# Designs tried in a protein design chat: VH-VL binders against Uncharacterized protein AF_1118. Part 2

Target 1, 158 residues: Uncharacterized protein AF_1118, of Archaeoglobus fulgidus (o29147)
Amino acid sequence: EDFSMDAEQLAVVLLKNTISNLEMSNKFVEILDNSGSDSVYQNLWGVIYGALAVMAVNNEVTTALLDEVSKSQELSSKVGDAINSLGENSTVVFGDVNGSKGLTLILRKESEVLQNGSYPYSDNETLSEAYARVVAEFTSRSVDFIVKLFSKIDEAWV

## First folded at step 1 (VH-VL)

Design D15 (framework fv_duvortuxizumab)
Fold by ESMFold2-Fast, scan of step 1:
Structure D15 (fold): chain C 158 residues (1-158), chain A 124 residues (1-124), chain B 106 residues (1-106)
Amino acid sequence: as target 1 above (158 residues)
Amino acid sequence: QVTLRESGPALVKPTQTLTLTCTFSGFSLSTSGVGVGWIRQPPGKALEWLAYIYWDDDKRYNPALKSRLTISKDTSKNQVFLTMTNMDPVDTATYYCARIGDYYWSDEGYFDYWGQGTTVTVSS
Amino acid sequence: ENVLTQSPATLSVTPGEKATITCRASQSVSYMHWYQQKPGQAPRLLIYDASNRATGVPSRFSGSGSGTDHTLTISSLEAEDAATYYCQQGYSYPFTFGQGTKLEIK
């Protein structure tokens, strides 16, 4: 899909509507469903950055998104790669986003497990451990993530 | 107090494989967000990053040397290993291991504590 | 590869004066990290993420800059500050270091 909103505008919209913004979460999932094309992949970075902002303040959306992504080896790999690239480049737009790096490592690890077959697909204990780390990181570091994100958004809009 | 120390052979012959060990204390690779990297410095030259490994076994290699490098860890012993194949005189350098800053609390990779370095000379 | 060029290559300063070292990146980076290396010793982290002083680093060391141009400033130089200083970027792979600036105290 043609994406006309830049990453800053999307992040602001998602931050304003984080508690109730299932529609934006659904749009992200819809884009991932079509991620087999090169053009869709190129537009993922802005959407993924916005999704990370939503996920930092809404654990239910985070859990639902991770569950959906885990159903597809291809989508898990693409999302992991895109988030990793965006996490390293997020400082250009919004600065230090430590939550993005945490999500990148978790999604990359899950993508690698699915891709390499290191664990049985039905190993619920492995998935529980991954989700527990996500929950622990965002619970303990969500304030720092949000403070840094808001600080850099303020800088970008000045 | 965080300390790291490199160990390995001082002399290596061309075509041999080098194995270096980094032993550390004051932190653990069982702690989320922590990693260890390897950096080398040829005599009188600049620093060159080689590889890193994080607590969750995430690894990254310098693309220029990737085919020759393997990084691994033994979390229970507080050790990280670097293996480099097909050694050449040009690989003569001081090799350092260093703790990479907390992945979750920094924007970009940096090294906050360094070992003293171990000198490796490649000569016939 | 993101090439980091430091200037000057060598800097001679009198004790008590201020030293300024610059690092220019061939590609824009958000933050630059800085290290001090004395002869025969391992590098020591001075500044990370552009302007944050590492633990135990004296307040006379400061960093600034963004994009392609970054600066390390050492105010009120002391004899023990004689060393080679390196900038480093962790923005893109591979991580790269500058060629170094040798600071000599007269």
Scores: ipSAE 0.000, ipTM 0.485, lowest interface PAE 18.1, mean pLDDT 67

Design D16 (framework fv_duvortuxizumab)
Fold by ESMFold2-Fast, scan of step 1:
Parts: sequence; C-alpha cells; structure tokens
Structure D16 (fold): chain C 158 residues (1-158), chain A 123 residues (1-123), chain B 106 residues (1-106)
Amino acid sequence: as target 1 above (158 residues)
Amino acid sequence: QVTLRESGPALVKPTQTLTLTCTFSGFSLSTSGVGVGWIRQPPGKALEWLAYIYWDDDKRYNPALKSRLTISKDTSKNQVFLTMTNMDPVDTATYYCAHSEYYDSSGLWFDYWGQGTTVTVSS
Amino acid sequence: ENVLTQSPATLSVTPGEKATITCRASQSVSYMHWYQQKPGQAPRLLIYDASNRATGVPSRFSGSGSGTDHTLTISSLEAEDAATYYCQQGYSYPFTFGQGTKLEIK
C-alpha cells in the first residue's frame, strides 16, 4: 500500500480514538454543544476538520463525515482556526517554499528567535508522499492540542 | 504486566492451513489505540511482519502474503488468531504475536512479544 | 515497500569498544525502532521513536538519525550485548524490518 493511504488511515484512527474513548467523546460533545458561547470550542472542530479537509484535497472521506466537511464557508474558517491553534508555536503551510515545491512547518519561540523548518520532498519522495507525511504530523499535533485542551477544560470544570 | 503467548501445531503438511492463537493478559483489545501484530522468522533469517489487528477490528496485511492470511480477534477471551492457507516448506518459521499501541503519527512499534511458536512445514 | 538495509551484516567488537549499526531506508522514515534478539529468544524492544530507550534498556544504547539514514550506537560493549539487532519502521504499510546485524563480542 502507498504512503497517502496510510495518512488517511491515521486520520481516521485518530478520529476513532477520540470517539471510542467514552470520556473524551462526552467532553467532545459538551464542547460542541457549547460552541456558540465560546470561540475556543469552535477551534476543536477546526483542529479535527482541518486535518480532514487537508486529506479531502487528496482523498475522499466517508459519507458520514462528508456533509460536515463540505460546509464550505464554515470549513474554510475552521481550517484557518485549526492552523492558528497549532500556530501558537507552529504553523503549517502547503505549497512552494521560496519557489521550491514543498511543505513548510514554522516554529516560533517566545520571545526573540524565529525558527523555520521546511519539509521539501526529495527526488526519491513524491509530492503525494511528502503531503501524507505532513498531514500525519498535522493530525498528530491536532491530537496533542485536543488532549491539552481537554486538560484545560477539566481544570475549569473543577 | 503485559504477556502474550502463541499456540498452534508444531508440524504442518504442505498445502494445509495453519491456525495460530495468541492469548494475552495485562491489556484489552477494546482499549482505543491498542492492537496486536503477527511477525515470523524463518530459521537464521530476518523478521517479517505478517498482519495487524486494531482494537476496532480494522485489519492490515503484508501485501506479499495477503491472499493467504486472515487475522481475527475475540476481545472477550483476550485472543487474536492468524490463519494462513496453502502452507509450503518455506513458511517454516517461528511465529510471534506482539502488542502495540498507537500513540501518535510517529508509527507503530512492538513493545511486548510472545515467546514464539515454531511451525515446521514438511511431509 | 520501504526496504530497510542494515550495515554491516556482521560486526565483531571487543568489550569496552563502541559499535555503530546503520539502517538505510528506501523511503524517508521520521522515527526508526530497534530490537535486540539473542539466540532462542523473542526480540526485545531497545529503542522506539528514533531515540527513546525502552524500559530496562541500559543507557549505553542510543539511537539517532532521520530521513533515510538511521543509526544505533552501543557504547562500552559488554559480553551480554552479543545478539542480532534489527531496525523497524511502522510509519507505512507494510511494516518492515532490516535484515539484521549480528554483533559478536571477542
């Protein structure tokens, strides 16, 4: 099997992991139910659906998720929010890096020094393979963000 | 306290079907992110991954052997099964089952292994 | 598939010396895992996610590398380190192992 199919499976596995954990699933539902009262709750959907939207550019998603992902104006806003949520210390950009095709991850440190990382595809790595790799990293960081967000929410609730 | 143990026939004749059982303790295959893989090793040769089953019953196979392999589980009995059809002398190997847990996108590794069960294919 | 090639195939080292084993992947791998296997035993996880030591693994074992080139280093070799070492990637299907490096201590 190819590398891009593996990235789609990873995105689905991470979504399944969130759903199959009953406590995390319940918190996720509570966050969604309260999304109208706090923009922080909106960013949780942004993180998850941003990852799925990136996958959807290269792969189709299951029918159960397609309707949610296909809300174009909301999806565009949520993808931006997801990138910005990761970008408190990092940002992912897809496309040309100074005229060289590739994928960029920008890491920031408070206060002073800006560090840039670039994930260009090599001559032995297709653009599809590089895309799948960055999508997997984006998805993994989305899970990290969600876990940290749940920890903060737990503190606020107790 | 994770333990796994393989069981099955020690001798198999060519063209027969092999069925192996992995019995484990110290974890549950209903736990999100957890899975079990099968790896084999012919005498004096390298390790070869065969199949993997996730907690949610999702299955992955080595494409070189996919047409011959079936992986399944019985979560309530803490068992994982591997079936391999049309056995050939080149399939003589020690077969291992191993635990893995999906942590993030860095990929899977096998942290706990069974002791292995030796399967000899001969007439 | 991602083919992992280990070098050298066999390595002979005296106690107290340093051993370096290289694993070259045909496709980029962010995190390589390493196993130790002694005769008659199941493989034992040594290093996961490129550089993390598994439980009970001595500090003389270390992993490094990224992309297509990854390395396992064993400093100050001891007699008990005689074994075959395997690299493994779990980043893409099928999961693959290197062909193994046999470490002999003389």
Scores: ipSAE 0.000, ipTM 0.493, lowest interface PAE 17.3, mean pLDDT 67

Design D17 (framework fv_duvortuxizumab)
Fold by ESMFold2-Fast, scan of step 1:
Structure D17 (fold): chain C 158 residues (1-158), chain A 125 residues (1-125), chain B 106 residues (1-106)
Amino acid sequence: as target 1 above (158 residues)
Amino acid sequence: QVTLRESGPALVKPTQTLTLTCTFSGFSLSTSGVGVGWIRQPPGKALEWLAYIYWDDDKRYNPALKSRLTISKDTSKNQVFLTMTNMDPVDTATYYCARMPYEFWSGPSYGMDVWGQGTTVTVSS
Amino acid sequence: ENVLTQSPATLSVTPGEKATITCRASQSVSYMHWYQQKPGQAPRLLIYDASNRATGVPSRFSGSGSGTDHTLTISSLEAEDAATYYCQQGYSYPFTFGQGTKLEIK
């Protein structure tokens, strides 16, 4: 709650910078207006926020904001709470970022599911160790996507 | 309020199979972030972890007893079951089930935050 | 397996005194939990993840430590604190408990 980004402002910046074709921009606005705009842009926000949370856990990124999140368990909890506050039908998808076809972790308000197989672990590995490894893998796959996404957002927003 | 309660036979003969049921309320194994574990305590001795099962059907057993243990759940009934084969007098103990929470962003720490009252199982002829 | 050794095995203290119980793990542990068990009752979670107090647990209970050495401290003992205390690690499989420390209040 101390750590947050204005989802509406983020959505506006993403629309301005990621949609260059006017027809596509108008279609996106129509989709948001007619398909539950709150859930749609919350899902986009959730993907970004979720990637930041995963990166914070693994301390993979060194921006001032991400450093603060990675150093504070309280901030990481607030990030998790923010994602959980998404609408009842909202989901956040990890793994299929930037075309990744690896394991997909779907975070829902009331559930999380590993898809494309099962939880990847061995008898010699605890669930905590397996989880940390899977989170690190998803973080690595999301880095290029997040970097490209941030390059389309004014530095003041990062 | 979260509650768990164990049920099963109070007396088991050597070589028989023990089946215990844990019935709970105040949480569900249909939601992410929670599991149920089984722990036992022989009279006057320390606690010993036996097995766990999480909402996603992830389950593990204490290697010392793995060949004898089976854990399962009925999510719709809020029940978790433990079976233990080939009972021996040394297995005489109070058996507990307990809730094991899971934090998505930090992963599980395998602590047991709410416990049942325990059910005493005596193995004798 | 990660063996947890508690010390002392038995503590006898008077009300108002401080009690310190140590749990030493044979391997480094990030997730150490502490439980209180009174005779005839189920264990009760006191401290989780080394230093976090469980819901409803009085502030006189605190946990500290990292790596192989973890400590449970009760800053001002009350009569109702007479119990056996157990540490438990959730870091390495299989999960293990210490042998217990019996706290007697005179």
Scores: ipSAE 0.000, ipTM 0.500, lowest interface PAE 14.7, mean pLDDT 67

Design D18 (framework fv_duvortuxizumab)
Fold by ESMFold2-Fast, scan of step 1:
Structure D18 (fold): chain C 158 residues (1-158), chain A 123 residues (1-123), chain B 106 residues (1-106)
Amino acid sequence: as target 1 above (158 residues)
Amino acid sequence: QVTLRESGPALVKPTQTLTLTCTFSGFSLSTSGVGVGWIRQPPGKALEWLAYIYWDDDKRYNPALKSRLTISKDTSKNQVFLTMTNMDPVDTATYYCARIYSGYDFLYYFDYWGQGTTVTVSS
Amino acid sequence: ENVLTQSPATLSVTPGEKATITCRASQSVSYMHWYQQKPGQAPRLLIYDASNRATGVPSRFSGSGSGTDHTLTISSLEAEDAATYYCQQGYSYPFTFGQGTKLEIK
């Protein structure tokens, strides 16, 4: 429980702070890489990756950081595991669409589908590139729920 | 190859409990990505999903009926059971069990169906 | 609950004609599934994941659509296609079916 709170607090700090240079970006990649697969850190990975995806639209340095995370099969796997541990009774499924060029990602919370979709990819995109793009989009949309929750914790967000 | 068959009482009195058995062959609930669901159809009406049980023992119920439904399985006997309490004449229907397919892409659909068993609720 | 509304409720066609059945969802559905039910029989899966034919289903059956509007098309109808057709969504709980479209062959 305490570790879960620490993960949420760190995510708030990352969402509030601007990544101002490449050295700082590299430090965050190192932190993410060292987080491991424990359930508390799986939740942290999902939140941080979501924050980075949101920040990528506003900053070239953040885009470079997100690209580094996306290129790592190990980090992409950790992001998947982190999303899977996000929230009570959440279920997340990642997969290739049978017989077609596509990926299916579904985030559920009990009986509610929070986000779903089958994402085709072009001949000019590898499966790894498609997976990274879809995970980033999926995580970015999930961040809307996380940011709303964190805004209730930290008055500085309002 | 894949077959399912429903069994249970044809006549149930109001307030009684209904227990249905689905016996299947050609697949196992020890295999990942498959499950068995129950669907009913009142005479001349549309299909209504009731519940499913998945290979990993995940159980889901139609929220409208959840308080009355219990689903369970016996993996070694290739059987799935549905119990519905407090039966009412409005529950008169043909009850089907069907294999729920949920492979790598997690799309829930019913690929093979039993022939159905008719349950009449009457005094 | 995601309510699925099928149209038309009943369709009468002659052999060799094309039949089109529409399923409108109250909430967006990426993939719609379709079933065929002949009188006195259990439903049979026709189309899954919007456009894939189930094993043994003739090529004259096809599915299409995305979002809230989905369609089942039967080209060059045969007498054996007389049945009630149902759409079904499997993304949100409860799983829901359309009210059915009865297809009669003259």
Scores: ipSAE 0.000, ipTM 0.485, lowest interface PAE 15.2, mean pLDDT 69

Design D19 (framework fv_duvortuxizumab)
Fold by ESMFold2-Fast, scan of step 1:
Structure D19 (fold): chain C 158 residues (1-158), chain A 126 residues (1-126), chain B 106 residues (1-106)
Amino acid sequence: as target 1 above (158 residues)
Amino acid sequence: QVTLRESGPALVKPTQTLTLTCTFSGFSLSTSGVGVGWIRQPPGKALEWLAYIYWDDDKRYNPALKSRLTISKDTSKNQVFLTMTNMDPVDTATYYCAHEYLDFWTGDLYYYMDVWGQGTTVTVSS
Amino acid sequence: ENVLTQSPATLSVTPGEKATITCRASQSVSYMHWYQQKPGQAPRLLIYDASNRATGVPSRFSGSGSGTDHTLTISSLEAEDAATYYCQQGYSYPFTFGQGTKLEIK
């Protein structure tokens, strides 16, 4: 059993720490820009989409976090580009998720995962329940990758 | 552009140790999410995955061959090494190294090889 | 280990026809990868994560499927497509490949 920090909070903390540290943010952008393959770039942006979705669900996309992002012009631009691209391959499902971009952000690629659950949701599951389950599954599955990725970025500086 | 090239002996005698070198360019093993794998193919047969090493020194071996395999890297020289002990004629194959990615954006972990070296043929015979 | 079985073992087709290659996994896997190998050459990635085309791969190649059954489709065969095709799963250790399907063009 895993006794480490809550997966959802860990994802939020890792993204916030990356944004708050300008040198880390610049290195993260450098890795994204100079990755050897489009697939690695997409993997890293998938992690960012997930973290943004978790923040949106908790109404934690605050002025403070946006202010930290603005300290890195390149990271701010990348986040903006990611949001703008969502209109092309995302389905927005609302009802119980008022104003949240979480479903749109998670479902851009996660729609394939939902084929094994309740896409869009089962007869015995509300939209809110389906949303919560998808967010939890995505966050949980991303924890090891996010931890490993950010830990190694941290080690690269020291 | 990503390129990889394998090098090593063309002929190995039974019971000897094989050491192969993969030299690459166009990427670095200091880059997050990137790894190098080794795959072999006996003449006229299917591909068999042997091992990988990733940017964070994570290593995995095919359990069928684990006791015989060692994978290592020299990040500063853009090289990955594979050592296989106690060679046997059935190990005769073309050995490939390949650039590997860990795919996470599907919501789970999947690995694939997007760029391959040209391969080096190793014959095990007395 | 997750054993991948490809069908058919050999396929002979005329240019312009459609070819379908199936890969059956002994254990469920959501995303299958596909490689093309021409005689004397290294394998080339065609499809990753079930349905995504690798860089430079023509649009006539497509992947589909989930669970235990996965498919590679070539919608309009060209002479250059003569090769052996392999499926691969990269989810469970050890990573495994299918036995290959040899595609011959008349």
Scores: ipSAE 0.000, ipTM 0.497, lowest interface PAE 14.7, mean pLDDT 68

Design D2 (from D1 with heavy chain M100I D101Y Y102D G103F D104W Y105S L106G W107Y S108P; framework fv_duvortuxizumab)
Fold by ESMFold2-Fast, scan of step 1:
Structure D2 (fold): chain C 158 residues (1-158), chain A 123 residues (1-123), chain B 106 residues (1-106)
Amino acid sequence: as target 1 above (158 residues)
Amino acid sequence: QVTLRESGPALVKPTQTLTLTCTFSGFSLSTSGVGVGWIRQPPGKALEWLAHIYWDDDKRYNPALKSRLTISKDTSKNQVFLTMTNMDPVDTATYYCARIYDFWSGYPYFDYWGQGTTVTVSS
Amino acid sequence: ENVLTQSPATLSVTPGEKATITCRASQSVSYMHWYQQKPGQAPRLLIYDASNRATGVPSRFSGSGSGTDHTLTISSLEAEDAATYYCQQWSSYPLTFGQGTKLEIK
């Protein structure tokens, strides 16, 4: 019914499970609290769906995560879509709020040229391992960049 | 393959408004983290960033030119537009459009460029 | 705005030599990007985020530096490397470019 009601709680649980740096996780929660409709905040929904799918495939989803997912029918559907994509394609399409901001991650073989929005996929990795690595890397990069952006904005205020 | 192509008038009179179109293929502005920007280069001079627009309609303008610039997009047609008012002979330059991908880094750079279109401002 | 000063303005080298181009920012830079522009062509991305080579860029190109001082190094120059090279900063808006360095191969 309302993605925004579920987003903050799911983000907190996902951050605690996917980001090992506690200070970074706490700062990300602070940023989400202050961003609301911001482009960066909405774009992170794709990362959240992907992380949930990877954790579910690896049997790492906790009872708390499953309970939160069950409260959002749309989020449950998106998790299902992401899990299906893991089995069929080297392409992951993350959902967005209101269908206007999809995030597409393309996995490419190590021997292929890496393009923007693409990540290397080696012959010695399983699909689940490749997706877990891609999701973790993307989450780590996103948090770092958001922290730096807000730090610069805060210091620029007179 | 990513391609971008600029189009617009080759000659503009002083005080007139310039409108440029960037048409692209090989990517979509419905994809998160992608944008298109405009950069110009006067003959024998350095590159100057003008404006850019992201997939989510977030717009950024060069403060030196902000009052004269409008950037917009038509996502369904793979087009980005730049309008610049009150043209002056010093605005004579080659105008480029280029793809920005900064969702991953948050630090914008231009990875693919159009061929450029030359705009001469003279009476 | 963050002003970028490139040096030298022009350099002339022979094939097989090494060229070093410097870019100094008036304020600290989070990341520096580098572009190559051959006569009559659009710029081409060479290096992004200080040291990462763009797709298709030969290994003889490398970037280094942090803070206000950054360098682009071209080892074992080839005739095809004759071009103007530009740095571009990310620290804050507006995005700014250096004035360019013309590399001539004799």
Scores: ipSAE 0.000, ipTM 0.495, lowest interface PAE 14.4, mean pLDDT 69

Design D20 (framework fv_duvortuxizumab)
Fold by ESMFold2-Fast, scan of step 1:
Structure D20 (fold): chain C 158 residues (1-158), chain A 125 residues (1-125), chain B 106 residues (1-106)
Amino acid sequence: as target 1 above (158 residues)
Amino acid sequence: QVTLRESGPALVKPTQTLTLTCTFSGFSLSTSGVGVGWIRQPPGKALEWLAYIYWDDDKRYNPALKSRLTISKDTSKNQVFLTMTNMDPVDTATYYCARTSDELLRYFEWGFDYWGQGTTVTVSS
Amino acid sequence: ENVLTQSPATLSVTPGEKATITCRASQSVSYMHWYQQKPGQAPRLLIYDASNRATGVPSRFSGSGSGTDHTLTISSLEAEDAATYYCQQGYSYPFTFGQGTKLEIK
């Protein structure tokens, strides 16, 4: 029911806007880089990880964002911790991004499926709902929670 | 142990609405990561997925049948319901409910680990 | 939708032989699930996520494959293995099943 602190709300707003905007991607990285509090980054990692994984197709915005994250050892470590939370069924890979060593969050199945529009997208589902399903899986949250969170952010910003 | 059992009418007339109940034990839909789906099988034919409902009330329907299907749950009674409108003789089948869980699949790769015995529904006048 | 085509439609084997059932998906699938259904019974999960055996499933059952081509292999067949076998993908929506392969033991 109750949504989380301002930090998580900010992360969700940035997720929504980052997918379409390289400037927002750079801002997102800068905010994460300057996160010095243990509790602050703990609150952000689930949401951030899910968004980066969903957006980790051959998308220049996502590529640039992941490349910048990879340049910070602290951020890369936290992304690694989030990946480890997925367990051994994870298909996440670590690789080079535009010639720079970086952590590329490619969930091969979901990336390919979203690219060709077959899952989780359907005629009965909005793109936002499909996106929420993928984010929910990566963040270990319910789809209903993520959908409500996105709805709450829409009301605040649009 | 996990058990599921379907119940509903054995005979339905064309144009009527079918309502099926799945009653289960050994798990709860208040537990995160579990869900229940409905699958049917016409005599001598393949399995066809109809719908599922997830613990957090997420619902998905087979698009071919979406306009005719409604899935719901009563978490406190360990029951899931499927309603299908405008029944036709081609809907004659054995209807199964089955459990899915995140322990079985990850990343929306749904499978079904425990199945009810099935209930046969014949549509004829 | 992702159409799953199983081959062969039927096969007859003797006890102790190996049976291989293939499932070809019209779209790539990361993991395929396999079910066994005996006449008059509900399907039983055999293999999930391509190669993991479900609880209580004998070691003679194994799954393999990725992408569009997946296989179920039953080594050293027993009389009790006579059944129809179905593949199923939960990767693309709607979820789909193959048409089934009937395995007869003679």
Scores: ipSAE 0.000, ipTM 0.497, lowest interface PAE 15.9, mean pLDDT 68

Design D3 (from D1 with heavy chain R99H M100S D101L G103Y Y105I W107T S108G; framework fv_duvortuxizumab)
Fold by ESMFold2-Fast, scan of step 1:
Structure D3 (fold): chain C 158 residues (1-158), chain A 123 residues (1-123), chain B 106 residues (1-106)
Amino acid sequence: as target 1 above (158 residues)
Amino acid sequence: QVTLRESGPALVKPTQTLTLTCTFSGFSLSTSGVGVGWIRQPPGKALEWLAHIYWDDDKRYNPALKSRLTISKDTSKNQVFLTMTNMDPVDTATYYCAHSLYYDILTGYFDYWGQGTTVTVSS
Amino acid sequence: ENVLTQSPATLSVTPGEKATITCRASQSVSYMHWYQQKPGQAPRLLIYDASNRATGVPSRFSGSGSGTDHTLTISSLEAEDAATYYCQQWSSYPLTFGQGTKLEIK
């Protein structure tokens, strides 16, 4: 009932404190890095990594995100830092999933897999068509969540 | 190819405990973002969500039935289990297990379903 | 819990016609999905996150809406579309389904 609301509120608190407090920025990263068994924290990290993975291959998502946060110079700076941190060292791979026909989105930093997802496609869909569809779907979902999250941060400051 | 198949007893007496098994192939329940849910449908009625288990062993239950439900998994055997205590004739339904892909905090969806197993509760 | 109410409960149409099914939620829903269930079969995902067609679903199926009001439209009905259609939200727990809309082809 409260799962999605509790997760959004936690994200708002963590992002607001990250922006205003360097100690909290370190705690934010530490908490998410150490959260492997908690689905709320894993989902938060998954959304952030997923959005950044799509932004690594989609300039329009990056532009939309930065445009939305441009009303806050401080927030825009923090988002830019996060994108730069993952963009240069991340790789997005599309391919088969465990022998099943589908797309796998893998965010890899150096040799470590940070995130993966599976996006099956039909027998008659080409890889290029599946790629375009998956990018559009993930872009829409990631932008929607990030916009909603940042709207709550903006409201909390007023 | 993703496939799921439910198995369990077709007939259960009132007050007994029901145990259902979902056996699957084509995915791993250790993969981040993956989950399996249980949904039931009484004859001629709507779908009702019962429980969900995620790759990280996080569990969610329908509050209306939570005291009677236990969901668990055996990742190495590609199985998910649902246990429901104190069965009553009103629990007569077709029980489905379904694969879900959780793309973010706010959304998931059931993209592949098992064929369903019918459970009748009568004396 | 977020209660989903579908309208109409039943719909009878002829091949080639357009059908519209509505789903109204008691609380705002960002992520609404639609399933098709034919007699004796498991449900099949048609539309996810309001407007995205699932893999292999014909283009005549479309979804729209936001907040509390969502719709499923079938633009050129075929005999094989006779089924019960369910909306489902995944914005809050417990997950909930609508009561279903039965579509009959005459």
Scores: ipSAE 0.000, ipTM 0.489, lowest interface PAE 16.5, mean pLDDT 68

